VH-VL binders against Non-structural maintenance of chromosomes element 1 (nse1). Designs and how they scored, part 40

Target 1, 232 residues: Non-structural maintenance of chromosomes element 1 (nse1), of Schizosaccharomyces pombe (q53ek2)
Amino acid sequence: MEKERQDGLSDKHKFILQYIMCRTAGVDNEQVRELVQEQYGETATVEDVINELNNSLHNFDFKIKRVQDQLDGRLTLHFQNLSGDPVSQMATPYPPVQIELMRKIIEWIMKCDDYQYSLTTLQIQKLSRKEMGLAPSVIESHLHTFERDGWLRQREGIWTFTNHALAELDAYLHNEYESNLYECNACREIVIAGYVCDCGYCLHVYCCKHLAHVNCINCNTPWANATVIGRW
Key: E = the ipSAE of ESMFold2; O = the ipSAE of ESMFold2 at other seeds; V2 = 0.75 times the mean of E and O plus 0.25 times the DockQ between their complexes.

## First folded at step 19 (VH-VL; framework fv_ciduvectamig_arm2)

Design j1 (from f4 with light chain T94A T95G; at its last look DockQ between E and O 0.81; V2 from the best seeds 0.00; counts 0 for: pae O 3.9 > 2)
Fold by ESMFold2 at other seeds, look of step 19:
Structure j1 (fold): chain C 232 residues (1-232), chain A 125 residues (1-125), chain B 110 residues (1-110)
Amino acid sequence: as target 1 above (232 residues)
Amino acid sequence: QVQLQQSGPRLVRPSQTLSLTCAISGDSVSQDSAAWSWIRQSPSRGLEWLGRTYYRHKWYNDYAVSVKSRITVNPDTSRNQFTLQLNSVTPEDTALYYCARGYEYTSGSYPFDYWGQGTLVTVSS
Amino acid sequence: QSALTQPASVSGSPGQSITISCTGTSSDVGAWNYVSWYQQHPDKAPKVLLYDVSNRPSGVSSRFSGSKSGNTASLTISGLQAEDQADYHCSSYAGSYTLVFGGGTKLTVL
């Protein structure tokens, strides 16, 4: 006979929680699904286990958020602290100057020209030198740290938010950058990789794959004519 | 296990407001992968989606065009429930009313995976 | 008067396969791969069988499959069994964060 509800969680629930917590940049949903099925049997769903965890975590101002990648649709699970300032929660281990750099990078990404929602290493170096007086080598070190800790990602020196950062910053971006922000018309999430039609209809790259035809659903013009959001 | 329990009156006179409540157990009305809907069923119209409420970074409502001028769906986080208010009802609003959870298994897709027990509401003079 | 058109009834014998159609427009079924199917036994709430045209939730038999071509989605039930006798409903995303349902189909197992 086993007690599973001493603090509202079974030992198997705690194992799943610890697995997710130890991977701060996020965990592949399918990997967690496999663990759930291994621990609870093949009829168990990851969705139910995560919901049960979140019911307990809410009392402590934590949650596990499911995030869908805007490009390939891969689902990941992210442990979040709901208390306090989201930017401070992202940058808790950092000294104040590095927290201020994080705030600036967020601003620069959200306000960059031409729908890019991303910056090159050189652009970050130029802006940080102009606005903060930081040397290029210092910036490269800070960017490496942000990448390692799962807040920024890059491809070919083009930097943008990770899915983890988007989850943490969701309310902050809506509050501080409402006029610079696009939302997906399929799922209502922030778009930094996607398309926007001249009529204003906007979709993530992945959500666009759910279109059954090649025209914008709102105005019926070719979707191929839509403006690209992000660099991907 | 998620369960939805409905309550509210079963008889309403024309021109009055239909009010129903759906209590949620095993989930939160403010969880960010779900949307909370009202759906009604009648022999002449089948199932009809009426509207929903859900939380992301703020509360959203979406309403069917046919009822948009008369409907309100409200969450109540303190009681973990959501309500339907349908104003100015007519006999055409007589139906079996369900509340349901839509769960986002895929971005933008909200299949209804949990349903209330249903409430038959009759609108007559 | 439903936004999506389904046949009023279909029938089949045990072991056979049947298909139920759901026809919409270029603005709903034809525009999006967000079609769901629900099974409803008498005096019970509907139960989801398929979402996103062809995806089965955990616990739904592989005898249920779905497809879509143009403005028409289809639910196929193979190896028909007595417990499959029920009403079947389709739904689709209709744009602007709204959903529409079909009129329903009564399946009779002979």
Scores: ipSAE 0.423, ipTM 0.772, lowest interface PAE 3.9, mean pLDDT 87
Fold by ESMFold2, look of step 19:
Structure j1 (fold): chain C 232 residues (1-232), chain A 125 residues (1-125), chain B 110 residues (1-110)
Amino acid sequence: as target 1 above (232 residues)
Amino acid sequence: QVQLQQSGPRLVRPSQTLSLTCAISGDSVSQDSAAWSWIRQSPSRGLEWLGRTYYRHKWYNDYAVSVKSRITVNPDTSRNQFTLQLNSVTPEDTALYYCARGYEYTSGSYPFDYWGQGTLVTVSS
Amino acid sequence: QSALTQPASVSGSPGQSITISCTGTSSDVGAWNYVSWYQQHPDKAPKVLLYDVSNRPSGVSSRFSGSKSGNTASLTISGLQAEDQADYHCSSYAGSYTLVFGGGTKLTVL
């Protein structure tokens, strides 16, 4: 199989990169693993190929981020732009009003009450009218566009971030919403689907699969009584 | 492929600072699926995890309780390496020191999949 | 300060199965399913065999398997081969983003 050259990436590396870049909302890690093994042989690992790509991509302020779903643990790979304002990068193809709506939706999700980290369509419509003067029909159109483009997801009219959006917004959320976020005590990633104990100890839904203890390891309170984060 | 190459002194006097360097090739010290650890091995204690450095949204450090007051692990992104500093060493710090990459195959899990060659450090007067 | 307890040595004949135990506390092995196993041949760095109790990295033989019950994790090697003669180490997450290792087990293949 073709190895990385001193002058740059091999043709096989570029093929894998192109495959990931063309799937902007994320790519299943298993699909990329199969491509890597097809191109490099069955002993090749996706982890090594992605690391080699990232070493080259860093020079251009890009990277491929590996994201584990907070609910089921499924791994996906996301092409990420590290430069500039993350919200502007997410919304580059949109008119200014849609960019500002995305900033507001981020704020509303992060500041919503009762650990929900999600908003109903009605809540978004009400807040948008109050704070931006936007009509409900305009909001429906914008939300459809954000869902189609992989920035927001919804179930039964309840909207929150996709894994792709979380990857793009990671630093932004930590910088702008430090007092409003929870971090997982297993992996240190932001929690929008998980559990929090009264003492503040917090885990993703998936990371709880690694918890063998029935009580919180920080305060010894039954973990079954922890408050749910998110609506999932 | 990822390779870790260690460097540093083999002899350190008691009360001084042990300083080791681990150079990384084939990966970035700032990549956000890994954590970069120092682990030592001695006949009396076996393997002992000392601490690590890693980047997520900022740089983090985690240190073993046994050495937390004396240890610093720092990244150097411009040289793509990370270092160990262990202050106020005693003869009980004599060990074979490894650097290692912990890779997050699943969230929060960092098995050590690549190791340096090891550096035997003797602390004696 | 928690250290994981492993037997100092175990032995077996080729083709046999053997099991190495790793006993911790309710704060590490008992609290988390973040147990890893490493094989170390003489004068070499350790090599990961298992992570998360029972997950096998690509390239590791299916003869290696893992399990956990309570505060004790176990590594089982089936179809023992001469090349399996080595030291075996367990590790576990110990909370607060820290981890601990066991004392190691020397496996002798008779």
Scores: ipSAE 0.446, ipTM 0.773, lowest interface PAE 3.6, mean pLDDT 87
ESMFold2 (binder alone), look of step 19: mean pLDDT 93; pTM 0.949

Design j2 (from g5 with heavy chain Y105P; at its last look DockQ between E and O 0.46; V2 from the best seeds 0.00; counts 0 for: pae E 6.0 > 2)
Fold by ESMFold2 at other seeds, look of step 19:
Structure j2 (fold): chain C 232 residues (1-232), chain A 125 residues (1-125), chain B 110 residues (1-110)
Amino acid sequence: as target 1 above (232 residues)
Amino acid sequence: QVQLQQSGPRLVRPSQTLSLTCAISGDSVSSDSAAWSWIRQSPSRGLEWLGRTYYRHKWYNDYAVSVKSRITVNPDTSRNQFTLQLNSVTPEDTALYYCARGYQPTSGSYPFDYWGQGTLVTVSS
Amino acid sequence: QSALTQPASVSGSPGQSITISCTGTSSDVGAWNYVSWYQQHPDKAPKVLLYDVSNRPSGVSSRFSGSKSGNTASLTISGLQAEDQADYHCSSYTTSYTLVFGGGTKLTVL
């Protein structure tokens, strides 16, 4: 951890920054809002505190980024290091084989057929044996490490990116996988949980809550006919 | 505290380009959550959103259909400001021009929480 | 010609309830639940009252409420007070990543 120069920051700002930094996988905007109100009073805003922090952090190639959950719209705050390659940075504490596995999992998720943007444990085991020669028990150990460290999440053995991973990988995914990704037409964020119409109009699950009628906005086809993106 | 300070000429001749500048303090023009808009107001047309710029993984520009062929909104990261350029103006473009901070579409809403002081621009020959 | 239609003027007496309509199309008010309302006093910039149809920012009185049906959104002011005399504007997100405003409504408190 580098020694922070805190010239323009109060002790209260330092407390908020440390709270966010200690939660590498991200922290609820609501929890930070409560801390900000506790430290600065009921009218203080997260936006103002985060802006002041980011003005200071920019000089050191760090940033706090807000991420919206694709299913429920919950906002989380994530501390980012801007100075290196995102994949190498997220995997820096790992041995080389785990770094290579992470790059492969990213590729396999992004290149899924059938709009899945997720992999089962069995799919990962099969692909990693074929492409890397890794045993199934080794894969299960690596997946639990990636889950523990907040890079992947799973439900019933179906693995995909966390919100933290999406935040860290945003530029990387656009640069390396632009032809393989969908972006939401409500918010322009990458979609791994949502819907896409045959005309190409695409929405996150959460952004669909803001759809005021039952037809696709672009082509007027029933939205119920849209193809599901992701497994959620 | 976030503040928006406008500058630019108050009189422009028809067919010329209207140029206004909005200087930002207390935030960054490259903010990951903000979008930077120009809005004008006249008695006959009310409030009219003209366009915006914002940064996420790249710079985006969105423009109102009514001015899309004539408008450019440019960020300037080094000066922490953004500009409006409206080409080929007519007397109908006479209005009070505001710059404003709003949210990027990813926030699920688009309220404008900080406004510049306003610049009354007259287009007359 | 504003994109959204509001009544030009509305009046009411202190204590009354007043409703201001904002009518758009299926490509704006009818497409999204992204309707906002702004209050504007003379010679001031607008101030947000409601966003996402009915959400109040902190510091906005509960006397302000919002609703939407089809292509029409509504702002309701209950318990009208002299300080509510102002212009009121609605806005909506469109299907094309743009925003549109209503023509504005001048509220006169009698």
Scores: ipSAE 0.219, ipTM 0.673, lowest interface PAE 5.3, mean pLDDT 85
Fold by ESMFold2, look of step 19:
Structure j2 (fold): chain C 232 residues (1-232), chain A 125 residues (1-125), chain B 110 residues (1-110)
Amino acid sequence: as target 1 above (232 residues)
Amino acid sequence: QVQLQQSGPRLVRPSQTLSLTCAISGDSVSSDSAAWSWIRQSPSRGLEWLGRTYYRHKWYNDYAVSVKSRITVNPDTSRNQFTLQLNSVTPEDTALYYCARGYQPTSGSYPFDYWGQGTLVTVSS
Amino acid sequence: QSALTQPASVSGSPGQSITISCTGTSSDVGAWNYVSWYQQHPDKAPKVLLYDVSNRPSGVSSRFSGSKSGNTASLTISGLQAEDQADYHCSSYTTSYTLVFGGGTKLTVL
């Protein structure tokens, strides 16, 4: 039945696509697995459906990216627009000053001291006043908008990128901040929560959790001496 | 739906280069979720993963330590295929060679779900 | 010399459960939950049975289950059937972006 249909998108595929698209901050992989099984039967896999969607989506410069959380390893699915400037696109509903603030926040996060890859609300307020002349109350309003829209997350006043933002900004960060970023040696994704050894071997928190060794596999230095990346 | 079709010579002389091609239908070699591997099987060693290529913001290659100095795996996006080049072969490289589709590391799993038909390559004078 | 150690052969009677071991190191089986199992019938390419230690792809019987403890992963086949007679291979992701296979186990159904 379904295996004999044309290679184009079926109505069931379009339903799955709409489900993912309507959840702009990303959707839990297991929720999509349940939906796939409802539409295609209990033997259907999310991997196959997403691959078929992506084969069709490439013609329109879109894709669905599966993202692994750097702390707990949970998988989420994110609909991406591959066209144009990702910062302008993620900030499309915003006025120009708010777009410029987002560019500055990205820069400040990527260039922050002590491998933090995160900023406190006070740090953002101080930097934005110094570099943009913005009042603290204006900054808090903009930060809450970025949080609402799924671009930034915070924990106890410490702000960093969401998984959705990392997926959207992936190419931009590699292009503009190559000298400031670390990639995980297990999965090759950007690290904003993890560890880096003096030799440069780097792992996400989740990827490192499954490493049984107490020493770095590259240089044999104890992981206890590694630099912590991020605040988590 | 995905099919992998292998081609290449079945006999290679010692010290020469073994070259095999794997043509892909039903998927793209530049898929952002797939990784494309070569695996061989011999009576003396069983299955051996040799290496892979995949695209993520740039092309990546990963190679088994045992062959790293001699192997190259290349994508060809225009023909939707990928190739194996194994230099300086010896009779110990005699094996049944498979190409296979797997997943990129960021997918959280690395099973090989589609395999080519296999090519038995003999290295002999 | 395969990187992962499996018994060369194992046998069982129909209806029984059998277990095939796969032993690696702290840099592969012991490091990650990225262990896979493959079934291979004569003159056929391997077929994936399990990935990520215990996950079954669609269409794989629940008679196949997997587990891991330390550096050893295990495949268990319950309710052994004649069609289960095949070679079984384990594989593991390493900490270096590479994959390694076991030497394979021939399962004979008596």
Scores: ipSAE 0.106, ipTM 0.635, lowest interface PAE 6.0, mean pLDDT 85
ESMFold2 (binder alone), look of step 19: mean pLDDT 91; pTM 0.931

Design j3 (from f4 with light chain S91Q; at its last look DockQ between E and O 0.77; V2 from the best seeds 0.00; counts 0 for: pae E 2.5 > 2)
Fold by ESMFold2 at other seeds, look of step 19:
Structure j3 (fold): chain C 232 residues (1-232), chain A 125 residues (1-125), chain B 110 residues (1-110)
Amino acid sequence: as target 1 above (232 residues)
Amino acid sequence: QVQLQQSGPRLVRPSQTLSLTCAISGDSVSQDSAAWSWIRQSPSRGLEWLGRTYYRHKWYNDYAVSVKSRITVNPDTSRNQFTLQLNSVTPEDTALYYCARGYEYTSGSYPFDYWGQGTLVTVSS
Amino acid sequence: QSALTQPASVSGSPGQSITISCTGTSSDVGAWNYVSWYQQHPDKAPKVLLYDVSNRPSGVSSRFSGSKSGNTASLTISGLQAEDQADYHCQSYTTSYTLVFGGGTKLTVL
């Protein structure tokens, strides 16, 4: 070992940390794995390097969170600040009205009807006009900013949280919206894209890939009859 | 590198509580991609998973049905360790006890990739 | 009683391919594709060989492979070597957030 490793976190670990920190919307796990292997050799694992980084970061209320995409299972790594109000930290460059809009959108997503955990552009415009008096063109500008900055994603005008936002908001959502959220029975993580059986058993879309048969594990009714969570 | 160091008594009397400690170095007991288990091994039962503790957004515990009325597994974040308490032991609890880390490489999967050195515990009068 | 059934022993000659079965129920092996295999040499802790039925951790020889059908998972060791003489354990996740092991299989290399 180099003398630096004997005294603490190596310069190679700091390089990996910087790589992840500079990519604020998240980094593909396999890209970091390739970088780790280039820096440390073929036998080095991303899991060990991230664990060693997190041991150092925890003392300063930071961490690197590994997030599995709820639809396709792709793993990304996200640098997080665990201190303070997550919404305020997400919204530091935004004017106060845009910060308040972000708080409202979070509430509207978590409390929306029919397990959708998503809102159309029209729904956001309608609620924003009603509750905040904002014009539709202003809302579209703010939504574009949230999308650009990696907080919201959309498909054909249907908006929901990115994986980056879910990682940043995890504690906030559990604290403020515990009665409104579902957790996956395979991995314990929040579900905004998945299925829930009438008996309450819930899985991410991707986690269903690990289900070995066609019925609900808990109650043995057909899984095909489970209620869809999210719009995807 | 992750290392698990076990400590605790090797002789326990019947009806008493078996207490073991597993100290973690190179990882955190509150790390949210791992789960921390106690496993024992005996000639009559082979390997037997007893229970685990782990953190995601809160602390979870899962216990094997065979011991769930007698077992507690607790984390200690300040000392970076976790403990086994097994109440009301009998000679059938004589076994080699391991602590182990299960690591979630994919959602819901926790293969045991690091094990403690093992502690042979005898329950005898 | 072991939750998962393995043969008590298997044997093979160097270079041979052998297979060890692990049979559970619809509440464990048959519920999830979360089956792991462990190798244990005398007086050593078990070492993981496979997880999620067929995935090898870094450092595990490609001679070890795994499969699953219904309630039965299988570990196959090809190109058998003297160092493969050990105990082999299967492990599965259950529908109740618990984990179960098989009874173990002694592999003898002739």
Scores: ipSAE 0.560, ipTM 0.806, lowest interface PAE 2.4, mean pLDDT 88
Fold by ESMFold2, look of step 19:
Structure j3 (fold): chain C 232 residues (1-232), chain A 125 residues (1-125), chain B 110 residues (1-110)
Amino acid sequence: as target 1 above (232 residues)
Amino acid sequence: QVQLQQSGPRLVRPSQTLSLTCAISGDSVSQDSAAWSWIRQSPSRGLEWLGRTYYRHKWYNDYAVSVKSRITVNPDTSRNQFTLQLNSVTPEDTALYYCARGYEYTSGSYPFDYWGQGTLVTVSS
Amino acid sequence: QSALTQPASVSGSPGQSITISCTGTSSDVGAWNYVSWYQQHPDKAPKVLLYDVSNRPSGVSSRFSGSKSGNTASLTISGLQAEDQADYHCQSYTTSYTLVFGGGTKLTVL
């Protein structure tokens, strides 16, 4: 593997990279693991191949980020462009009004009441009319586009970020929304689905599976009293 | 394949600073799925984790309480290394020192899957 | 941050099963299910056998298994073999973002 990096990317590395790049909403880590084993043999690890790719990609301001689903812990791999403004990178094919709507939806999700980190279609329609003067039919169209392109997800009209969006927005959210942001005390990643204790100790839904007892490990109050983050 | 290569002096006098370097090949010190630790081993205390450095959206350090006032662990991204500095050493700091990679196979867990070759450091006059 | 408590030594004959205990506190073993086990042969660095109580990394024999109850974790080695003669260390995550090792157990294969 070190020899291959010194000689540039091998054909097998390029194939793995293309597989990940073509799946813009993210790729299941276990699918890539199987592919790595097919290309390099049963003892090859996805972690080593991704590390080799990232060593080369960093020179071009690209990265493959591993993201853990906050509910079930599934790992996905996401190709990222590190250059420029993350919102502009996400929204390059969109008209200016749609880019501004995405910036507003990010703000509204991060600043929503009651730790929800999600908005109903009606909430988005009301906020966009109030703050941008947009008609409901325009909002429905834009939300469909954001869902199709893998930036937002919804269930029963409740909208929030995809794992792909979280990966792309990570630096942006830390820079612009630091005071609104919860980080998991197990893994230090942003929480939009999880729990927060009154003392501030915070865990993803999945990370709570690793908690061995029923009290907050920071303040020892019952974890059952923790506030739910997100709607999941 | 990840390899960790240690370097640094093997004899340090009391009250001086112990400095060790761990060079990384096959991985990046700034990758966001690992944490880079120093661990020492002595007959009297067994294995003792000292501290770590790691990158997420920024650099983090965690240090064992027993050495927190004396320890610094720093990354060096330009050389792809990380270092240990342990100030004001005493003969009790005589030990076999390892650097190790902790890798996050599951959220929040960093089992040590790669270790350096070890450096026996003696603290004496 | 106190070391985790392990027996200083255990022994067994080939083919037997043995169990090594690792006892901590509610601030480490009892707080998280983040217990790891390491095997160390003489003059070698430790090698991870288990993480998260019972998960085996790729290439580790299914003869090694782990469990935890309260503040005590256990490593079980079934079908004991001569090459299992080594030191065994437990390690836990703490509530303070730190890691702590046990004192180590020397396994002798009779």
Scores: ipSAE 0.573, ipTM 0.817, lowest interface PAE 2.5, mean pLDDT 88
ESMFold2 (binder alone), look of step 19: mean pLDDT 92; pTM 0.943

